# VH-VL binders against q8ssq3r676to911: the designs that were tried, part 24

Target 1, 236 residues: q8ssq3r676to911
Amino acid sequence: SPQDIAKQLTLIEFKLFQSVKMKELYHKSWTISKSKFENSPNIMSLITMSNKIANWVATEVVTTPHPKKRVEVLKRFISVAEHCKKINNFNTLMEVISGLSNSAVSRLKETWKSLPTRYVNSFNSLQNFLKTDENWKSYRQTLKTKETPCLPYLGLFLQDINFIEDGNSNLSSENDWVNFKKMNLLTSVFTEIQYFQRHPYFSFSTHQNIQTYFEKDIVILPEKELYAFSKFIESP
Below, E stands for the ipSAE of ESMFold2; O stands for the ipSAE of OpenDDE; V2 stands for 0.75 times the mean of E and O plus 0.25 times the DockQ between their complexes.

## First folded at step 3 (VH-VL)

Design u05 (framework fv_ivicentamab_arm2)
Fold by ESMFold2-Fast, scan of step 3:
Structure u05 (fold): chain C 236 residues (1-236), chain A 122 residues (1-122), chain B 110 residues (1-110)
Amino acid sequence: as target 1 above (236 residues)
Amino acid sequence: EVQLVESGGGLVQPGGSLRLSCAASGFTVSTYYMNWVRQAPGKGLEWVSIIYRGGSTDYASWAKGRFTISRDNSKNTLYLQMNSLRAEDTAVYYCARDSFGYTYLWGAFDIWGQGTLVTVSS
Amino acid sequence: AYDMTQSPSTLSASVGDRVTITCQASQSISNYLAWYQQKPGKAPKLLIHKASSLESGVPSRFKGSGSGTEFTLTISSLQPDDFATYYCQQYHSYSTGLYTFGGGTKVEIK
């Protein structure tokens, strides 16, 4: 069910999230092409998983040639996204919405037109929740009020660290107070990540069949293939 | 609705101590950067102290060593312990919520309490 | 010290007037500036954040502008409810002060 899929992805991605060490966030090491897998392995594992899930969502849509079944696939993923938000899993929520917003999926006008209004409204609401306008205002306000357990969107923490590092890089080495303020900002981000890491989803039970599917049976098309399938099922 | 209510103000002798409280409703104080701001009678606003989301604190230079900001998560309440009070500490003290907290990308104070008056005189 | 200089300290105006309040930062604060309105006996109310972003429920006659070190609050057609004291506030955390308020501008009846 959509609820079971959301819960199992929560368990998978929370385990990856919990494995991230604060040292992997030092000096923007996840952004350095040559050394990112060596210096930020758990961050790269989570980023890789996020891309896998987003592309899996898009793949499931474009590889469903029967129009009525393809609408059911959209409905199922929107329901997964709804449940992710309900259980405070914002990382998987972002991934599912990103997959549905992939150009290969979003261009399928006839498929989206056939989607019931309830699901269209839900999808639009979830996209608005995740919009980058006003520096992610809607998401940030919500995250600040969330109780544990919660899986926050790691990508936004990475963006914040980039901003803190880049905004203060060149004038701080000779000013201890400015360096202290920069460290306070970085420490606040690190402390928030660690807070969420300490509170796993203990109440969720493992469904081995779903876990095995994501581990071994998941099919993901590369971007080029996604668009080719998209054009095949709905002509431009 | 979201609101902050201060209490604990009153008359205190120079050199004395007071603890102010700020009770929050409609949100959790530990999830925001929380601030104290004061205003002497007929004067402007002056920032006093901040407690960050992670529990670290900072103070105005004149407050450091005398004032301590803290919170009690179980009571959803912010505190300001004021020691070695001087006549110039006489002011209305406001607690205020930093609108985005941990990121500083938006740091305006979107929610304020009504204020509590502290008078330091013999 | 991270100084915020607000001018004028007081201004007298009539209903319908266009009023302009200026705020100058001693160091660049990009656009991390808020404007507050305070009426006697009341807590300050946030009007504008990030120099020019109007808070929900604040009338469109209020407009903020500026970046770097010079900022302006404009009230295009002053209403009776607008006679109050206005404060600017920087929140650029990497400056020498975390938060600094301007000295305030009292807008009073002419």
Scores: ipSAE 0.000, ipTM 0.421, lowest interface PAE 17.0, mean pLDDT 84

Design u06 (framework fv_ivicentamab_arm2)
Fold by ESMFold2-Fast, scan of step 3:
Structure u06 (fold): chain C 236 residues (1-236), chain A 120 residues (1-120), chain B 110 residues (1-110)
Amino acid sequence: as target 1 above (236 residues)
Amino acid sequence: EVQLVESGGGLVQPGGSLRLSCAASGFTVSSNYMNWVRQAPGKGLEWVSIIFSGGKTDYASWAKGRFTISRDNSKNTLYLQMNSLRAEDTAVYYCARGIYSSWYTPFDYWGQGTLVTVSS
Amino acid sequence: AYDMTQSPSTLSASVGDRVTITCQASQSIGSWLAWYQQKPGKAPKLLIHKASSLESGVPSRFKGSGSGTEFTLTISSLQPDDFATYYCQQYNDYPYSGWTFGGGTKVEIK
């Protein structure tokens, strides 16, 4: 069920999130192609999982050739996204919405036209929640009010650290203030990540079959094949 | 180092207009939230306007329609265009930086301020 | 918009005193409150963010506490450099009403 899928993905991704060590965030190590898997292994594991889930969502949609069943797939994923938001899992929420917003899926106009208004409205509401307008204003405001347990969107923390590391100033100075300010901002991000890491979803029970599915049985099409399947089921 | 320098303040007649500038150094204004905050003589701080890194703007209710916040990325300068000025707009106007993660440090760096006096 | 009420508006204190300033929000702002220090003729300086997180370079005698609607700034042993006006500020920005400052508390020499 959508609820079970949301809960199991929360357990999987929270375990990965909790494994991230603050040293993996030092010096933007996750952005260095030659050493990112050595220096930021848990960040890379979570990023890889996030891409896997987003592409899995897109794959499930474009590999469902029967129009009525494809609409049911859209409904199921929108329900998964709704449940993710309800349980404060914003990381998986972003992944599901990203998968549904993949060009191979978003172009299926006849499929989206057949989606009931309730689900269209829900999808639009979830997209608006995750809009990047005004520096992610909607998402950031919601995250500020959320109590634990919560799985925040890791990608935004990484974006913030990138900005802090590279965006603070292009001027070189012998003045220590630049380094002190940068450290203060980085410490704030690290502290928030650690706060959420300390409060797991203790009340959630493991469903081994679903966890095994996501670990070993999940089918993901590469981008080229996603688009080919998309064109096959609905012509341009 | 990070520095914000305001200019453009002065004496203006009621109903007049004035444009304030805030020259930034040590960081890029387009990558941050930038704010104007004012303080009437002997009074407290009052938020005026914000421009987000994406370029969208917001204003205090009393400033809406009269004041316009903007920036020139090539000059790394923030502006406040003030129209239809009233005596109660008399204040020191500060520009203040909200960094990209400003919810952690809401206004982390401030300029020295520029005095605007609205009087006949 | 949020109303931010500070008390007292003015307090007189001596070097070495423990000083407490209170800030009350009209609606819950979680922990999204900052404290600023302003000396005469100067721009405000950020002291504390997220209710209790001390800004880099700020002396440890400054402590923020509270959440929701009631917040406190405490100076455990007042120093000559601490005579100033202090402002709280909410930055919860709900429902996008902007940032609201308290009326200020002037800490003056006894």
Scores: ipSAE 0.000, ipTM 0.441, lowest interface PAE 13.6, mean pLDDT 84

## First folded at step 4 (VH-VL; framework fv_roconkibart)

Design k05a (at its last look DockQ between E and O 0.01; V2 from the best seeds 0.00; counts 0 for: pae E 16.7 > 2, placed apart)
Fold by OpenDDE, look of step 4:
Structure k05a (fold): chain C 236 residues (1-236), chain A 120 residues (1-120), chain B 112 residues (1-112)
Amino acid sequence: as target 1 above (236 residues)
Amino acid sequence: QVQLVQSGAEVKKPGASVKVSCKASGYTFTEYAMNWMRQAPGQGLEWMGWINTYTGDPTYADKFQGRVTFTLDTSISTAYMELSRLRSDDTAVYYCAREGLWDYSGFDYWGQGTLVTVSS
Amino acid sequence: DVVMTQSPLSLPVTLGQPASISCRSSQSLLYSSGYNYLHWYLQKPGQSPQLLIYLGSNRASGVPDRFSGSGSGTDFTLKISRVEAEDVGVYYCMQALYTPLTFGQGTKLEIK
């Protein structure tokens, strides 16, 4: 079920999230091509997983030739996304929405027109929740409630850290002392991450078959093939 | 082997409701949608709608919207069709038929049909 | 709704002779993917319908090769090269591209 998918992805990704060490977030190490896997292995693992799931979502849609069946695929993933939001798994939510928003999927106008209104509204609502307007205002407001368990969207934390790093010097311009303001900002982000890491999803049971499916069995297409399939199943 | 076994014949009065079951076996229930059709005596086939066995989401033909309800019990691989506010012209054999969620091969397996007779 | 029109509605056939049924749709059933979402079903007397042809020209599992489907767009044909006694029943075409799914009136094949 969509709920099962959401729960199992939550367990998989939360483990990855929970494994992230603060040292991986230092010096934007995850952005350095030559050393990001070495210095930020857990971050990179989670990013890799996220990209895989997003691609998988798009793959499932564009590899469904039958238009009616394809609509059901959309419905399924929208339902997965809804469940992700309900259980405060915003990382997987982003992955699913990203997959559905992939250019290869979004161009399928006839497919989307066939989607029932309630699913359209749901999808739009979810997109609205994840909109970047006013610096992710809606999402951040939700996250501020500190409701747990929760798997926050890691990408936004990384974005915030990058912003802090880029916007602040390590040393004070006044006296070459440590920039405490910068350190405080970074510490606040780290503290928030650690808070969510401390509260796992204890109520969820592992379904190994589903997890194995996501780890080993899912098929993902290259981006160029996604678009090719999309054009094949629904011409411009 | 794939089988769809429907519940037995029903006799109802006008205004009543009827609930027909369709029990699936021999395959993974959630990999195939369930469609519902009916056939009045001596008449052709009419599509009523379908339900996604994976999501539980039903889709109804406009003609039956508001009178028909599709439900599932996935624990026993069973789909249900309930038709309310019955009238004489609802007398028909009702069929369930599976359709793959991921393929495009039509209704490849059908139930044996359930006769619903509506009479005063 | 998409209207499916079959012809003829009654088809008496001599055993061993060929048979042909036409199905027309009020809208094209050819999707951009290149598939025609037209299926053929046979309902034998006293039985549930069974799938014969899917997507216009593909024989369902177990269907004899004497059955063939052809056509594209709005015009489709089911052919039986040599009619056998077991082929008696009502044949339905069904479009599966648009909701609601709609069937033809049915063609009753009988042996002369």
Scores: ipSAE 0.031, ipTM 0.596, lowest interface PAE 3.7, mean pLDDT 93
Fold by ESMFold2, look of step 4:
Structure k05a (fold): chain C 236 residues (1-236), chain A 120 residues (1-120), chain B 112 residues (1-112)
Amino acid sequence: as target 1 above (236 residues)
Amino acid sequence: QVQLVQSGAEVKKPGASVKVSCKASGYTFTEYAMNWMRQAPGQGLEWMGWINTYTGDPTYADKFQGRVTFTLDTSISTAYMELSRLRSDDTAVYYCAREGLWDYSGFDYWGQGTLVTVSS
Amino acid sequence: DVVMTQSPLSLPVTLGQPASISCRSSQSLLYSSGYNYLHWYLQKPGQSPQLLIYLGSNRASGVPDRFSGSGSGTDFTLKISRVEAEDVGVYYCMQALYTPLTFGQGTKLEIK
């Protein structure tokens, strides 16, 4: 069920999130191609899982050749996204929405036209929640409630850290003062990450068959192949 | 309503220690940093440091490093400041004040102050 | 340490007239975030300090419109458009960018 899928993805991704050490975030270590897997292993595991889930969503849609069944796949993923938002799993929510927004999926005009109004409205609402307008206003307002358990969107924390690091790189003659202020700004971001890490989803139970499916059985395609399947199932 | 209530006045001898409490009410204690200031008689304000009320991590002004300790009891929304090896020039009113962790928007609520007198 | 210098240190003023207090910082308080980390406090006789203006120009909750803050970098000004009897006390500026946080010497506002 969509609810079970949302809960199991939450358990998988929260475990990775909880393992993140703040030292992995130092000096933008996760951005350094040659050493990022060694210096930021848990951050990289989360990023890798996020790309995997987004690709999985797109793959499932474009590899479903029958139009009516493909609409049911859209309904299923929109329902998964709805449940992710309900349980404050904004990271998996972003992954599913990103997958459905992949150009190979979004171009399927006839499939999207067949989607019932209830699901269209839900998808639009979820996209509006995650829109970047006014520095992610909608999403950030929701995080300000500090409701737990919660799996925040990792990408926004990483963007904030990048902004702090890049915006405060000028160390002319006041190195100690600039470094102190930068550290205070970073400490605020680190404190928020740690706050959410300390509140696990204790009430969710593992469903091993679903866990094994995500470990071993999901199918993901390279972007070029996604587009090729997309063109086959709905001609330009 | 937001309120910070400090412990009562204390008289100490040189070389002793003092521990001042600051009990918060009317807001979520762990969402706002706690700062400590003092004001010697007839003089201006002096910042002593702050504590992150979520993590418990203190930052001390260099002048007080090694003599001051900030602690918390989050279960009762209370911050503590302990100053050791007291000298007569530590005679002052000590204040707690809250500030947001990430925007440093100033100290919007202050405790009533705790007079600490150090004399022989 | 960043030195905060207030002027004047004593300010006698006639009720209903404007007042202006200057605060100068030995280092710029404009950070790369775009904020000036300068706050103003009023300590009324026998009371704890209370926040008046934060980040150079923003009035704290409940502060009347007659108070305004301006300036950037190293030079800041607090203005009171029409002084009331309740405005008596000592005004402090404080910088919040560099450790240790430092206050100005205070400006004692008195009614003539």
Scores: ipSAE 0.000, ipTM 0.408, lowest interface PAE 16.7, mean pLDDT 85
ESMFold2 (binder alone), look of step 4: mean pLDDT 95; pTM 0.962

Design k05b (at its last look DockQ between E and O 0.01; V2 from the best seeds 0.00; counts 0 for: pae E 15.8 > 2, grease 19.8 > 18.9, placed apart)
Fold by ESMFold2, look of step 4:
Structure k05b (fold): chain C 236 residues (1-236), chain A 120 residues (1-120), chain B 112 residues (1-112)
Amino acid sequence: as target 1 above (236 residues)
Amino acid sequence: QVQLVQSGAEVKKPGASVKVSCKASGYTFTEYAMNWMRQAPGQGLEWMGWINTYTGDPTYADKFQGRVTFTLDTSISTAYMELSRLRSDDTAVYYCAREGFWDYSGFDYWGQGTLVTVSS
Amino acid sequence: DVVMTQSPLSLPVTLGQPASISCRSSQSLLHSSGYNYLHWYLQKPGQSPQLLIYLGSNRASGVPDRFSGSGSGTDFTLKISRVEAEDVGVYYCMQALYWPLTFGQGTKLEIK
């Protein structure tokens, strides 16, 4: 069921999130191609899982050839996303929304047209929550409530760190002032990450067959093949 | 094995300061918070605060605000607690204890304690 | 500050008999996660405290199964099903939900 899928993905991804060590965030280590897997292994595991889940969502849609069944796949994933938001799993929420927003999926006009109004409204609401407008205003307002347990969107933490590390053209040129200001800004991000890491989803139970499915059995397609399937099931 | 080794006993006069060290070994120092407690003779435990060993950001219990300072030397995996303007009622055994940020197991390893005696 | 109240403060017990220690907090320790942020420690004579029970009911590594924790919200209990000589010391509860972290006064367990 969509609720069970949301909970199991939450357990998988929160374990990865909880394993992230602050040293992995040093000097933007996860951005350095040659060494990122050695220096930021848990961050890279999260990023890899995020890409995998987003691709999995798109793959399931485009590899479902029967139109009525394909609409049911959309409904299922929108329900998964709804449950992710309910349980404060914003990272998996972003992954599912990104998968449904993949160009191979979004181009399926007849499939989206057949989606019941309830699900269209829900999908639009979830997209609006995750809009980047005004520096992620809606998402950040929600995160400020500090409700736990919560799996925050990792990508925004990483974007904030990148912005701080790259500096602004308007920062002070003195090393003492620059280092002090940068350290204070980084401290806020690191402290927030650790705050959410402290409060796991203790009340969720593991379903081993679902866990194994996501570890070993999901089917993902390269981007080129996603498009090929998409064009096959709904020609232009 | 995880071990926290504290500096030796101190005798101080009222108005002085004391600095207690806590050297960690057997684990990655910056992955665990360091907490400080004290225990007056024949009395219970009192939490003084903690320091985020990665960021160096300390949090002090209000009772000690303005008198206590937590610092780190991460290059030698060592935490420090300095208590200033000592009073006779600061006589206690001072403990460091590590706390997992993410396993919520409480204070799983404690230092051996450092007796600080404040006498006129 | 959250006040932690232990009862009794002194607990003489006969070897092999059960023991029970109560801990009451002035505020609920039940977090929205469903867990109670209460820990139990034992300080044996001449030693540093050691963790016994975390999050109300979970035994720490290496703690014998004769120790158990129960309770929720504001009322918690540590039980020893059969007291052994090595269990002598002072038992403390501690709340870990609100800053500052606060301990109970301690319960001194002695063999009579």
Scores: ipSAE 0.000, ipTM 0.431, lowest interface PAE 15.8, mean pLDDT 86
Fold by OpenDDE, look of step 4:
Structure k05b (fold): chain C 236 residues (1-236), chain A 120 residues (1-120), chain B 112 residues (1-112)
Amino acid sequence: as target 1 above (236 residues)
Amino acid sequence: QVQLVQSGAEVKKPGASVKVSCKASGYTFTEYAMNWMRQAPGQGLEWMGWINTYTGDPTYADKFQGRVTFTLDTSISTAYMELSRLRSDDTAVYYCAREGFWDYSGFDYWGQGTLVTVSS
Amino acid sequence: DVVMTQSPLSLPVTLGQPASISCRSSQSLLHSSGYNYLHWYLQKPGQSPQLLIYLGSNRASGVPDRFSGSGSGTDFTLKISRVEAEDVGVYYCMQALYWPLTFGQGTKLEIK
């Protein structure tokens, strides 16, 4: 079921999220091509997983040959996304929405037209929730009020850290001493991350077969192939 | 253990409606889709459609569109199939069967079947 | 709709001998994932169908190893290495890749 998928992905991704160490977030180390896997291995693992899931979502849609069946696939993923939001897993939510928003999927106009209005509205609502307007205002407001357990969207934390790093020098401009303002800003983000890391989803049971499926069995297509399949099943 | 228990046999007149129930037990009802099939006497199996037990959304085979209705009562883990405007050729054993939502690993559990006889 | 064609439709078999049932689909059932969305069911006399093989070659829980499924694309085969009395019934293949789901005509296995 969609909730099973959501729960198991939550367990998988939360473990990855929980494994992230604060030192991995130092000096934008996850952005350095030569050393990002060495210096930020857990961040990179989570990013890799996120990309994998997003791609998988797109792959599943564009490789479904029958139009009616493909619509059902859309419904399922939208339901997965809804459940992710319900259980405060915003990282997986973002992945699913990203996959459904992939150009190879979004171009399938006839498929989307066949989607019932309730699912369209749901999808649009979820997109709206994740909109970047006013610096992710809706998401941020929600995140502040959510109880644990919660899996926040890591990407936004990384973005915030990047913003802090880029906008502030490590040293004071007046003296050769530490910029405490910058450190406080970073510490605030770190504290928030650690807060969410402290409370796993203990109420969720592991379904090993499903987890194994995600770890070993899912098929993802290169982006070029995604588009090719998309064009094949629904011509421009 | 997983069980699907269907309602008893029905005898109906042409033009009437029949509603068959399928009560699930031994597993979480909303974690598996429910499919409906029928089998005319001495004939093969025919897929009628399925219902998403999580969302409540039904999907019908085109042949039955407009004449069949799938519904749920999740509080008692029961799925329903209602077939209206019955004809003699609707005489069949009707089956419910569960299916995983994602892995498409087949219908692993079936109801015992419900004989619906349509005769004047 | 995808047409599923089974052969033979009647299969008399001597106990202990092997049996083979063919199922052909009008369209390929091979998914990009590498799985064939073809399932096999057995309906014993007076009973509901039961799952034997799923996704072409996987035995369902509790199914004896004398049952095996093979094939890919449009041609599939169910094999019984040594037929037992309890194997009597009608075997159905079903495709689950295309909408609507469709079954083969069924193969009636009987003991000679």
Scores: ipSAE 0.063, ipTM 0.675, lowest interface PAE 3.2, mean pLDDT 93
ESMFold2 (binder alone), look of step 4: mean pLDDT 94; pTM 0.959

